# VH-VL binders against q54qk4, part 4

Target 1, 195 residues: q54qk4
Amino acid sequence: MNLSEDVLKGIETLSDEKLINDSVFKHIIDTCFLVILKKKTESDLFDNKAVSSVDTIALKQTFSAFIVFILESMKINYDQSSISDLLEEHKLSSSRIDFISNYFKEYRVAIRKHLSVTNFHFPHIIDVNWRLDLFMKSNAVEKLNTPVYLINLTTEQEENVKGKVQFAATLDQLQDLVFKLRDAQKQIERSSIKS
Key: E = the ipSAE of ESMFold2; O = the ipSAE of OpenDDE; V2 = 0.75 times the mean of E and O plus 0.25 times the DockQ between their complexes.

## First folded at step 1 (VH-VL)

Design n01 (framework fv_nisevokitug)
Fold by ESMFold2-Fast, scan of step 1:
Structure n01 (fold): chain C 195 residues (1-195), chain A 123 residues (1-123), chain B 108 residues (1-108)
Amino acid sequence: as target 1 above (195 residues)
Amino acid sequence: QVQLVQSGAEVKKPGSSVKVSCKASGGTFSSYAISWVRQAPGQGLEWMGGIIPIFGTANYAQKFQGRVTITADESTSTAYMELSSLRSEDTAVYYCARDLGYDFWSGYPFDYWGQGTLVTVSS
Amino acid sequence: SYELTQPPSVSVAPGQTARITCGANNIGSKSVHWYQQKAGQAPVLVVSDDSDRPSGIPERISGSNSGNTATLTISRVEAGDEADYYCQVWDSSSDHYVFGTGTKVTVL
């Protein structure tokens, strides 16, 4: 698994019990999985009183990093032992690894159903890649604190023609995109049945 | 405010079928999942299955698979639960309940419930 | 196969604290929801996602979830809290919502 240094730093921050206590840890992990499934938003984590004592930048970085980790793990079909090995390499305790492992077991099928409609049920193959980028203003010291994902959509047409569309999106825009792709696929299926 | 309104009580003979309706008002019907939960007299809550109307996809608890059919009509904002081959032990109050979001099942709570429909199976 | 075990009944005096447990292997890794059902009425969501309180639900009702036990706590119990309480989780292995066995809270 090829994760950026920023993503790996965010994952390692989850091992620091002084910065991220068990209550905050649970909220981060839970919110990441449920945000991917469109059942929660970023604000469900950031507005929670349990996280008010945590540094906002660290909280946003760990949240964004872990979402990328989930999506990459699902994309490459990482098995449970591989996930556990990677988390252990990045200093997470066995109890925190077990917590994350149980969430992957609990939600893996739901996430697969969610992402499967987006990736495989179009007439052309669509491959959706997620990449976390924190942008800085044109060589300025000011950084954007809102997670922004670089999204690559790869399409194939008639076997030989490959297209790419690349854009940046906030988490809310990502959730909207996934929903719209799922809806579009269902509309295509309805149209083909009726004709 | 969102409300779920169910059809009235029914008395059925063993071996027959019953179809209970659940009409949603307020909010966007297609944006939510609808689950069906039953409760036999003096017993606990038992999940039967649910549907996401926008996808037309239903999921059923193993115990009821083969006997239950859950459908939705987006034009009338109504979900239906049909239970066939009725037995006396199917006598229960049947509830519909709303789940938030577009994913089939991700553990969201049931935030609004219908008033319940009593189905009595008697010879 | 995954089952949520609750005590069948809890008796509590007015003004005291009632605690209702919901037990299952690694339930602390799941989001637990709690429902209150008064006689002759439909269930009402009182706690979502382990500890979140829906609007309109009093502060004396709270939840927690860790390890093998989730707990619903009702402080300063009132007669109106007398009801059946159910915990609930989603079990991804069976694609199935699971309700607890239910706890009847009696205020004496």
Scores: ipSAE 0.000, ipTM 0.433, lowest interface PAE 18.3, mean pLDDT 75

Design n02 (framework fv_nisevokitug)
Fold by ESMFold2-Fast, scan of step 1:
Structure n02 (fold): chain C 195 residues (1-195), chain A 121 residues (1-121), chain B 108 residues (1-108)
Amino acid sequence: as target 1 above (195 residues)
Amino acid sequence: QVQLVQSGAEVKKPGSSVKVSCKASGGTFSSYAISWVRQAPGQGLEWMGGIIPIFGTANYAQKFQGRVTITADESTSTAYMELSSLRSEDTAVYYCARESYDSSGYYLDYWGQGTLVTVSS
Amino acid sequence: SYELTQPPSVSVAPGQTARITCGANNIGSKSVHWYQQKAGQAPVLVVSYDSDRPSGIPERISGSNSGNTATLTISRVEAGDEADYYCQVWDSSSDHVVFGTGTKVTVL
């Protein structure tokens, strides 16, 4: 499997028990699988009280990275031992690896069935790169310190074609992008399902 | 591998409550949803609700909303279904079952043995 | 709300084929699962995802699903197939598991 450095960084964030405790970890993993299966939306994770204390940026980075990891694993038919080995290389604990492995075992067939039904021809999202830029503004009433992300989205179709989209976004715009990408996927699924 | 073992039969008076347990063994309890399904004598299967233990979030069928509470204790790998304000019509076998999922739905792959709850004066 | 309608009963002679229908609007767009329940026992999953058989379920039992009708087919029926059969879907709009009304299969 060939994952970008930012995706791998997001995966490594899942090993940080100070930032992502076990309760938050379970919510992230479960939501990622169920979002792919169209049972949940990203809002089920981000609006959940259990994750309210977690840094929103780290949460979104981890969520996006893990979605890419699941999709890439399914695309190349990555087996259980390969998944475990990759997660171990990126410092996840044995218990967290076991938890993720259980999800792959339980949902692998359902995800493959889902992806085959949708006949998904959208460019595959391989990589998400971002940089945090801070701009500062002060006035008599308020001080504005709004983080701005420079997003590089790398996509690849199975015929070896690569695409890259670069833009600046605030946290709200990132939330909107994730929602729109999920909604676009849902629209593709709706149009490809024989009714 | 996965086995669900339920608590024993109960006889309850009208107006009381009952709490049925479902202990899971063989597998990761916290990562799978548990449904509760009841069946009155000679009647069909009726879904009451379900819970994903890691979330503690339960979802209830409209008919039972307000009377049923489904909970889970990850430390003991046990799910519970508590039904209050019991009536004679609540006499039924209550089943717990593990949920598996795909894009178009859930199915229940492992079932407990059932718990008979009899409501009589 | 979404409802699955099954015939109340089906009678079949040993060696013949039993067909149990499960009707609902656009059920072909959903995954249908089937359960067998013998007297005094918990239900057992016999077909998942319209047509997949769990381990241990005989090849005589098969499923199909299209349009407004899903069907469970039991070929070369044996006395041991006498049971109640239930279809099931998940209704995404309510996030609820929905069972069919059930069909009693009698082997005469």
Scores: ipSAE 0.000, ipTM 0.440, lowest interface PAE 15.0, mean pLDDT 75

Design n03 (framework fv_nisevokitug)
Fold by ESMFold2-Fast, scan of step 1:
Structure n03 (fold): chain C 195 residues (1-195), chain A 120 residues (1-120), chain B 108 residues (1-108)
Amino acid sequence: as target 1 above (195 residues)
Amino acid sequence: QVQLVQSGAEVKKPGSSVKVSCKASGGTFSDYAISWVRQAPGQGLEWMGGIIPIFGTANYAQKFQGRVTITADESTSTAYMELSSLRSEDTAVYYCARDYGDYEGWFDYWGQGTLVTVSS
Amino acid sequence: SYELTQPPSVSVAPGQTARITCGANNIGSKSVHWYQQKAGQAPVLVVSYDSDRPSGIPERISGSNSGNTATLTISRVEAGDEADYYCQVWDSSSDHPVFGTGTKVTVL
């Protein structure tokens, strides 16, 4: 699994029981899986009393990091032992690893079906040609109440030529980007191979 | 709503080639992958390969690499499987099936099958 | 070279429960899909991702997967359940799907 430094740091924050207690931890994990399934939004992250005392920046960073982790795990078909090994390497407790593993087991079916119909297969095919690094930037939370993520998209056409595009996006905009990249790739392939 | 319709049965001589078609309707053809699976008489299911039309990518089982070619025509929503250098052991029912092009992919809709008989 | 082993046949009386196993090392770490094939017909997906039922598949059909064995369970068996059943996983080492050896279910 190829995860950026910021994503790994967000995952390691989930191991810090002084910053993220078990109630907050469970809420973050649950919200991440349900957001991917379009059953919740990022604003639902903040509608729990348990998170009111937690640093907003840490919450958003951890949430975005774990969303990326779920999507990358699904993309490369990480099995349960691989998921557990990675989480243990980044210092999560056995109970927290078990909680996450149970969520993967329970929701893997629904996520696979959802991603199949929402065109998230693009990352599997072009993983070698691009990397998405997600960086959290907080806005005035009371004004928009929507996290804004600084996204660094790296593309690699040749070994010595790497492109980088930087922009800010919400989670919904990030998902829209995946759809647009898929459509753009499809048009390029139609023009080059089939046309 | 989703339907895969295959071309009709064929009888071929050893050493020839066969090209089977699979026309998709009722769904967005380009959003999914199409795989080819064969079944010899009285035997189990054997995956031959698949194609993801939108990425221009085909993947083949090692056993068939060099003999099988899988293509797709998005304008007609049709996938094709061509198998060359036919032998009597290639006598089988050939199915196309829709999958999601994923490492955990499953086959949700299947064509009716095309019987290919190879005999001298 | 990952192989899914199924019993060649299972016989069951109407109204009873049939269990079809699919065995492989650490199959519980993989997603298992099940297909029903009636004589002269194309396969039909009956269970996806270990335990999920596609629309139109009766609740009598269920799946489970843990350790080295995945199981397809058909409760209150009817004559129409007589068919060949195949399990299937994705084999990451060969980068392709692998089908089980198949089980013929006979309703006696």
Scores: ipSAE 0.000, ipTM 0.440, lowest interface PAE 16.1, mean pLDDT 75

Design n04 (framework fv_nisevokitug)
Fold by ESMFold2-Fast, scan of step 1:
Structure n04 (fold): chain C 195 residues (1-195), chain A 121 residues (1-121), chain B 108 residues (1-108)
Amino acid sequence: as target 1 above (195 residues)
Amino acid sequence: QVQLVQSGAEVKKPGSSVKVSCKASGGTFSSYTISWVRQAPGQGLEWMGGIIPILGIANYAQKFQGRVTITADESTSTAYMELSSLRSEDTAVYYCARSDEWFGELYFDYWGQGTLVTVSS
Amino acid sequence: SYELTQPPSVSVAPGQTARITCGANNIGSKSVHWYQQKAGQAPVLVVSDDSDRPSGIPERISGSNSGNTATLTISRVEAGDEADYYCQVWDSSTDHYVFGTGTKVTVL
């Protein structure tokens, strides 16, 4: 597969045992897979004692790059040998490659099922304060194909309790979401202008 | 190295509109939030609104809702702020500034150099 | 509307400590960020998330936040610290960035 320079740089950072020790490495990989499956949030990346000594920018770049790598691997249906070959080419140790391979084996089916969802349910965002977080995009193959994006949507509900909705979406699905949210905002604006 | 570079100073008449640009370079544009913050001469900082370029979703401070429009062009990595129905009290330096809301970084790590907009007859 | 109140000015002699407060109801439950703005220049982030210091910011500058008051502390003040300082929070009830009223630090 063709990955952007930023993604390749992040993967190469995962090979640097001086910057990313084994404990941090395992935490990053685990968090990436579970974030894609909606079982963790990006805040969980920073809630581990092991990452306190790691440069924040390097940690973020590595996390973002590896999420893109997982999603692109799933998109083009990269097999286990191809994944291992690519990671080896970018200088990951055999033990780190094995660790990642085991995560792909364990979670591939769940991620495939999750990413195959063509529709998603919105919370009642027009009834609550909300904040949109966008995680990443991929420019892997000269923008030839629509990439998959990871979205984090934060909402505030009754009693000021914050809710989070996480999902993976294609560009078409994101454009549809943006269109619907813009329409909702325009309706609110029209109501406000009349008052 | 990330830089935000803004368009040059503007002199406008009352009742007209102004459109200021902010071009991002040296880093990712689309997934960050680009906000606009103004400062009248001798006064404090005032947040006007912001946009997440890839989502095309803008959020505005209540004071400016109805006369400010924030847009982004991902192909040129440029954000825009258009302020209409200009009054003399809109004379200010207008800044663009970047935050990374996805990581919960609700602060501005990089700022543009500022654009002076003068509203006078 | 959530408002952050700062003293308009603080005067301090070189080598002494300047303390700039940022007051609001229950501000200790929020993350407070601080910016330094020198005359004719754009603001610069000097403290994020209450007490974190960005790369390149001297250890003389520190922050704290509890109860109804956040504080920016500048130890061993130098002439180059003379600037306007602004606190800032995110108001989750309105999804707005809120800046403090600003404090002018004068080094005597």
Scores: ipSAE 0.007, ipTM 0.450, lowest interface PAE 10.0, mean pLDDT 76

Design n05 (framework fv_nisevokitug)
Fold by ESMFold2-Fast, scan of step 1:
Structure n05 (fold): chain C 195 residues (1-195), chain A 117 residues (1-117), chain B 108 residues (1-108)
Amino acid sequence: as target 1 above (195 residues)
Amino acid sequence: QVQLVQSGAEVKKPGSSVKVSCKASGGTFSSYAISWVRQAPGQGLEWMGGIIPIFGTANYAQKFQGRVTITADESTSTAYMELSSLRSEDTAVYYCARWEGDYFDYWGQGTLVTVSS
Amino acid sequence: SYELTQPPSVSVAPGQTARITCGANNIGSYSVHWYQQKAGQAPVLVVSEDSDRPSGIPERISGSNSGNTATLTISRVEAGDEADYYCQVWDSYSDHWVFGTGTKVTVL
């Protein structure tokens, strides 16, 4: 799995029980899966009293990192054991790993249906939209003024049914994501022609 | 110095469409984010949508989704806003504005679009 | 929905101080920006990020933001300060740009 340093850092933040308590952790994971299924948006991440005590930058970065992790896991078809091993390597507790694993088990089929276009189970990205989202102001921290962009991915399913995924990323993460998606699409097109 | 220059005033009939241009000069166009903001006579400012030219993708305020299309041409450093199915309520001055963070630092001069029969 | 409330008008004599408020619940946690719009002209950024002045904006114009009120202060007011003034924030919860209701400053 090719995960950027920023994504790995966001995943490791999920292991820090001082920053993210169990209530906040469960809310983040639930929101990530439901956002991918187009049943929630990033704004729902902040619709919980428990997250008011959490640093907004950490919350948004962890959210976007975990969205990328879910999508990459689906892309390379990581099995449950491989997902658990990766999360353990990045120091998540057994209870948090089990919670995430249950969500993958519950939503794996729905996510694949949502993103699949053909028998290859790859998303066909027909458009990429964006939205600007800002961190809430804090006088104590210099980095709190870094803007975050909300990404809207539109995918076309085999039946010409459109799917939409929303998540937040920094400009650098956006550029990396766009490059990876375009490269993946080019490889899919090449494989389709040659076989 | 950054400057945004918009196309001239338009008079359109109800049901038609209008396409306004915004040409940027100075700085690196691909690193900009360009928004469109309108102002009806005697009213306040209303954000319509924006584009980050490097991605070629646009985001729209919900009120305008389905009627507004925002595009950019990096070769000419020009952003466009097309509004379709025009109504008399669309009579307004339309501004393009650049934002790099969370505020609008440079504005175009505005384009008056009058919708009348 | 998050709303920025401004007084509709402020009248001030030359040389006096004009204060324009922008009110909203917990606005102190947002970065507030201010625009000046003269009749027939495009808006001009006069204060960014609560209190920063763009190049070319006189020191007579200043901003502050805390609690439930952001304030734009224009000291030693001149006739050229007569304009409409708008405050603005980005609201991440609603995913849109929010402009204030606007304040017409009249210098008489």
Scores: ipSAE 0.012, ipTM 0.452, lowest interface PAE 8.6, mean pLDDT 76

Design n06 (framework fv_nisevokitug; at its last look DockQ between E and O 0.50; V2 from the best seeds 0.00; counts 0 for: pae E 4.0 > 2)
Fold by ESMFold2-Fast, scan of step 1:
Structure n06 (fold): chain C 195 residues (1-195), chain A 120 residues (1-120), chain B 108 residues (1-108)
Amino acid sequence: as target 1 above (195 residues)
Amino acid sequence: QVQLVQSGAEVKKPGSSVKVSCKASGGTFSNYAISWVRQAPGQGLEWMGGIIPIFGTANYAQKFQGRVTITADESTSTAYMELSSLRSEDTAVYYCARGIVGATDYFDYWGQGTLVTVSS
Amino acid sequence: SYELTQPPSVSVAPGQTARITCGANNIGSKSVHWYQQKAGQAPVLVVSYDSDRPSGIPERISGSNSGNTATLTISRVEAGDEADYYCQVWDSSSDYYVFGTGTKVTVL
């Protein structure tokens, strides 16, 4: 898994129990999974008494980093031991790793189902009629080398089947997403020409 | 496969304390929260507090501050709720329920309930 | 303190639609969860996050949440739907799980 330095920094911040206590940690992890499932929004990150003592920039930074971590893990089908190894390498405690691991176990199937419906799995021949719209909105933090972008991904098939995913990503992750979507479009074009 | 099994009914005198247990099976105990919700006869549901066993952190409703203590034993996958200085108004069915404390959460699995009767 | 107000009771005939409201200031900005409780039994989650149904819950049961009112809708009501229904939110300002006052649904 190739994560940007900014994302790795955000994950390392989750290991700092003095900056992110257990209540805040749990809230960040829970909100990330539920945002991906479209059961919460980024604003829900701040709607909790536990986070009142945490720096807003650090909170947004760890949130966006972990969203990307979940999505990348799902995209490359990272198994549980690989996820645990990466989190351990970035200094998360055993209890925090267990907490995250159980969330992956609980939500992995639901996330897979959700992402397949919203076409976050890149287009194939059967998706030649998908229309992809990417909207980006800067949520830049000038003092940190971690600018964050709010991304809206909307898909629609000819049969009028629609899907929508909203998430935050760093510039590096946005660039990676754009490159991969471009590659998927090229594959569709190539398939359309052949058949 | 997830199941929460609570201890049996209790009859207590005013001023005493009661400790109710909730044993989890079939699923993850340590990484989810166990909350306690009570229901007085013919009344609605009232949240008392919860604990995240993996961290040992507990959170209590203001109304019960100083009277309720929620603990967990990860080795036996059991959560406990102890309520002290019992009054007749504490007569209720006490439920344990699985969820996440401290966020906008729901309770997906509930124990069968424990009737605690406080009478003189 | 944040308070969720429900009608005490709703009466509905079999096959008709029951609507149970849950009112609070700006409840549409919060996620509402709904529980069904039959006599002598523990509550059962029937709707999470405003409108999502847990596995095993009939499509006849649906939810919505907007402005100052969240609504649980039970279509084509059956005798087995007779129960008490509770809405619930997390109130971050009070650090508390808030339950609604409860609604008793009577089928005939």
Scores: ipSAE 0.006, ipTM 0.524, lowest interface PAE 11.6, mean pLDDT 77
Fold by ESMFold2, look of step 2:
Order: C-alpha cells, then structure tokens, then sequence
Structure n06 (fold): chain C 195 residues (1-195), chain A 120 residues (1-120), chain B 108 residues (1-108)
C-alpha cells in the first residue's frame, strides 16, 4: 500500500518504547480503532493518565498516522500477514505487532460495515470557500507570522440536510491535503472501473 | 468460542493467601486483557486489577495495591490472582473476565466465579 | 472517589417499562456499559458504549447517556428480566474500572 512519509514516520514512532511505553501504546491503539467505530472521540486520546507524560504533538501525530494506516488497510483489504510484515519493517516488536493484529482480527468486520454505511451517507461537498489570514504584532513571534488559510466546506447529506466544516491549514498542510485528495480520486476511479 | 474456567472454591484462615486460576480456551490468550472482579455477599462488583499476558505487567486498583499479584502463564493459557493477608471482608466470589479485544472498556466474557471464604 | 449511583430497586409489572438510572457528575462524557446478573450467575453484558447492544440482546433493552445520568430501559418487561443490573465506566483519571451500586429489578 502507498503511505505518505508522514504516516510512516508516525507508525514508526509506535516502535519507540522510551517515548511510547506499553501503557501509552495500548491506549493509542484502542482509541484509534474505537474512534473509527464512533465509540470514542479524539478527546479520549488526551483524557488518560498514561499519556500525560507524552508530548501532545507527538501523540496526535502518531494517533493520526495510525488511523490512516487502519483506513488504508481496510481499503485494500490487507491480510493479517501483510499488516504484520509492514509493521515489522517499521521496527515494531513482535508483542506490539501481535497486539495490533488482534485489533484488526476483532474489529475488521465492524469497521468494514461502518465504512460501507458511511459511504452511502457521506455528506456531499456542495460549496467551498476560503480566506487567507496573517498574524502580525509589534512584539512579533516568528511562528505567528505564518500565513494560515481558513477553509469552509458546505455539505449536504440526503436532500435538505446541510452542514458546515471549517478548519485552518498552512500552505504546506493544504498542499498535503490536495495530494491526498488527488490520490483518493485515483483510487476511486480504479474501483469504479473494475470488471 | 471463548471460555474462562476458574479453579474451585476455597476456605482460608485470616492472614493466609489464596491463588485463583483462570484458564482461557477458544482463542489466542497472550494479547487479551484478563481482569479480576470480586463480589462480596450481597454486594456489588469491584474491579481488582488485570494483565495482558504478552506485555507481562499487571495493573491494580489502588485499594488492592500491595496485597494482590496478578500473573499469567502463556504456555498454559492461564491467568492467576493471588490475594495475601486475607481478612474476613475478603470473603467474596472472585471472577475473571475479559472483553472482545486486548484493551477494552468492558467485559463480555466472564468465568464462572470462585467463592473464597475467609474464616477461622 | 468516582462513584456511579443507582437506585437500589425497581419494581415493574410484566409488559411495562423499567428504567434504571446511573448517576455521576458529567457521566455523559463517558462511555457507559451495562450488565445483567441473575441470581447465582456471572454478569452478562447487555449494553456497551451507552446504547450498543451485543449480539443476542433483544431490541427492547436500550440505553442512553446524557449530562449526569445514564439510563437503561427495558421495554415490555418479561419475567426473565428479573435480575441485578450494574452500570460501568472506565475512569481515565484513576485508571480503573468503576461499577455502579446495582439495581435489583423485580418483576411483579
């Protein structure tokens, strides 16, 4: 499967037992699977004593990377040996690989069902707009001078059910988003063309 | 199907120790969390601690820290709970339990329970 | 310290609805699980994650969780529903599992 450099780095962070001890590891894996199943939220990742000693940015990056890994594995129906081989390539111990493999075994069917239902009921993006913001002040902090784009998506789920999605991104983050959206489009085209 | 079979009832004197076993069958043992929950006569359920065998370390409820030792033997697919310095208030049914996956918020596989009676 | 408070008992006639509450500060921010325990038996999971039913649990058993109260609802109560019922959460601040005080449901 084709995973971005950032995703692979995030997965490899799960092998760093000094940064991610077993208690933190268990919590990250469990939360990733349950967030996909809508049984937990991202806030559950941070509301845990085990993770209080871990840098919040590193924790979020690893969490996000592993969610992408789960979703990509489901998309291509990766078997257990392929999952294990990839994780071994990225330095995870056999005990951590076995733990992750157990979650795939137990949740694969539930995740597939959830993704199938969600695909039939995904909100459609019907409008997009954006604006550029720049933060400057007399007592300048270099990072506050970075341009940030505010993106607004107007969505529609079923007829007459409208929603709004708003997020902020730097130029680098937008470029990564565009790359990922283009890659997703290519994969959708391949699936639609299958005989 | 997953089954948890516990050792038989025990009668103990105050100050002694008891070791209850929980043998798992019908699935992989090493990466599933096994927890111990007790229920005193006429009382509710109380979590004591648990272990995921492949990681080898146990986690204990603070009330039991220092008196409870939870271990696992992967070769026999058996978890153990040992409670020391027994007192009359430790008379209870002791359950082992696990969830669907290794780390879980709930328990849907339970052993039959082991009655431990502490009396002189 | 974190405690889940349940009424000690609920009596209900067959065919009616029983509601069992589980109270705690801000319990709506937690996932609540429910167990049924018949006399002399081990507990059985009947609701997970506030409202999900495990395989084999009838639709007449349902759950909800909002604010300071989670509720287990048993519609069209049958004699076989007579049991003790416990709510349960995992408390991340204390890193342990907490069970409610228990509710005895008596079918009249």
Amino acid sequence: as target 1 above (195 residues)
Amino acid sequence: QVQLVQSGAEVKKPGSSVKVSCKASGGTFSNYAISWVRQAPGQGLEWMGGIIPIFGTANYAQKFQGRVTITADESTSTAYMELSSLRSEDTAVYYCARGIVGATDYFDYWGQGTLVTVSS
Amino acid sequence: SYELTQPPSVSVAPGQTARITCGANNIGSKSVHWYQQKAGQAPVLVVSYDSDRPSGIPERISGSNSGNTATLTISRVEAGDEADYYCQVWDSSSDYYVFGTGTKVTVL
Scores: ipSAE 0.371, ipTM 0.723, lowest interface PAE 4.0, mean pLDDT 83
Fold by OpenDDE, look of step 2:
Structure n06 (fold): chain C 195 residues (1-195), chain A 120 residues (1-120), chain B 108 residues (1-108)
Amino acid sequence: as target 1 above (195 residues)
Amino acid sequence: QVQLVQSGAEVKKPGSSVKVSCKASGGTFSNYAISWVRQAPGQGLEWMGGIIPIFGTANYAQKFQGRVTITADESTSTAYMELSSLRSEDTAVYYCARGIVGATDYFDYWGQGTLVTVSS
Amino acid sequence: SYELTQPPSVSVAPGQTARITCGANNIGSKSVHWYQQKAGQAPVLVVSYDSDRPSGIPERISGSNSGNTATLTISRVEAGDEADYYCQVWDSSSDYYVFGTGTKVTVL
């Protein structure tokens, strides 16, 4: 199975018993499976006193990584031995491997069923284009309106399967978006340095 | 199907201790949290504590801390609850209950219950 | 401590609908589970995660949860529905399992 380095790193984080104690470990694993099954939400990840001692970014990254791991594993119907081998390769203890394995045994059918009807793969942004639009089109009539930026995101779901996301934003809205994206970037960078 | 079978009824004197067992069958044991819940006569359900066998660490309700010990034997798929310094108020039916895998929110299977009577 | 409050009793005629409430501050943000306990028997899970129905549980039994109240609904009540019903949550702040006070449902 081909997992990204970030995902693998997230899995390895689960081997760090100092950072991720047993209580936190249990909570992360449980929450991942239940989120996939739509029984819990991502916000529930933080609804546990045990996670208060863990860096928020690290926790989120680990959570996201493990979600991907579960989904990819189930997508290809990865057998239990292969799952265990991968986890062992990434230095998880035997008890934690067994713990995770038992979750897969319990929820394998349900997750695969869910995957058959629900797409958890988000497209990736591969290109960004923008232009300034001075006109709004309404009912085949072009009217001069407040200038807005038209943003076109080219996305890729699978190789050679491209999508497009288009939205409009005022300068202020765009600035806000850029600010938020930069903030996210900084957080990612900070996480990368710590790991 | 999963079954939890508990040990038989107990009659105890005040100040003594009781140990109740809960044997699981028909499913996995190690990853599921086994909790103990008691019910005094005519009263509601009260959670006492629980354990995830694979980790071996139990958590307890504050009310019972220091007086209750919950253990698990993976080799026999059996959980135990020992309650010491028994008093009349401890007279109740004690249930073991299995939670979902890992960090459990609810109990999907229950033992048949064990009546513990504490009387002079 | 987190506490769940239920009415002590609910009476309902056969064929009618029984509603059992479980109240707590912002309980709608928690997952509520329900148990049925018939006389002399162990509790049985009848609803999980607010509205999920375990296998073998009739469709007449349903659950909802919003705001400060979770509700177990039993439609077309039968004599066999007479039992004690308990709501339950897991409290993340204490890591405790909390049961409601219980409701006795009597079928008239």
Scores: ipSAE 0.085, ipTM 0.654, lowest interface PAE 3.1, mean pLDDT 88
ESMFold2 (binder alone), look of step 2: mean pLDDT 91; pTM 0.936

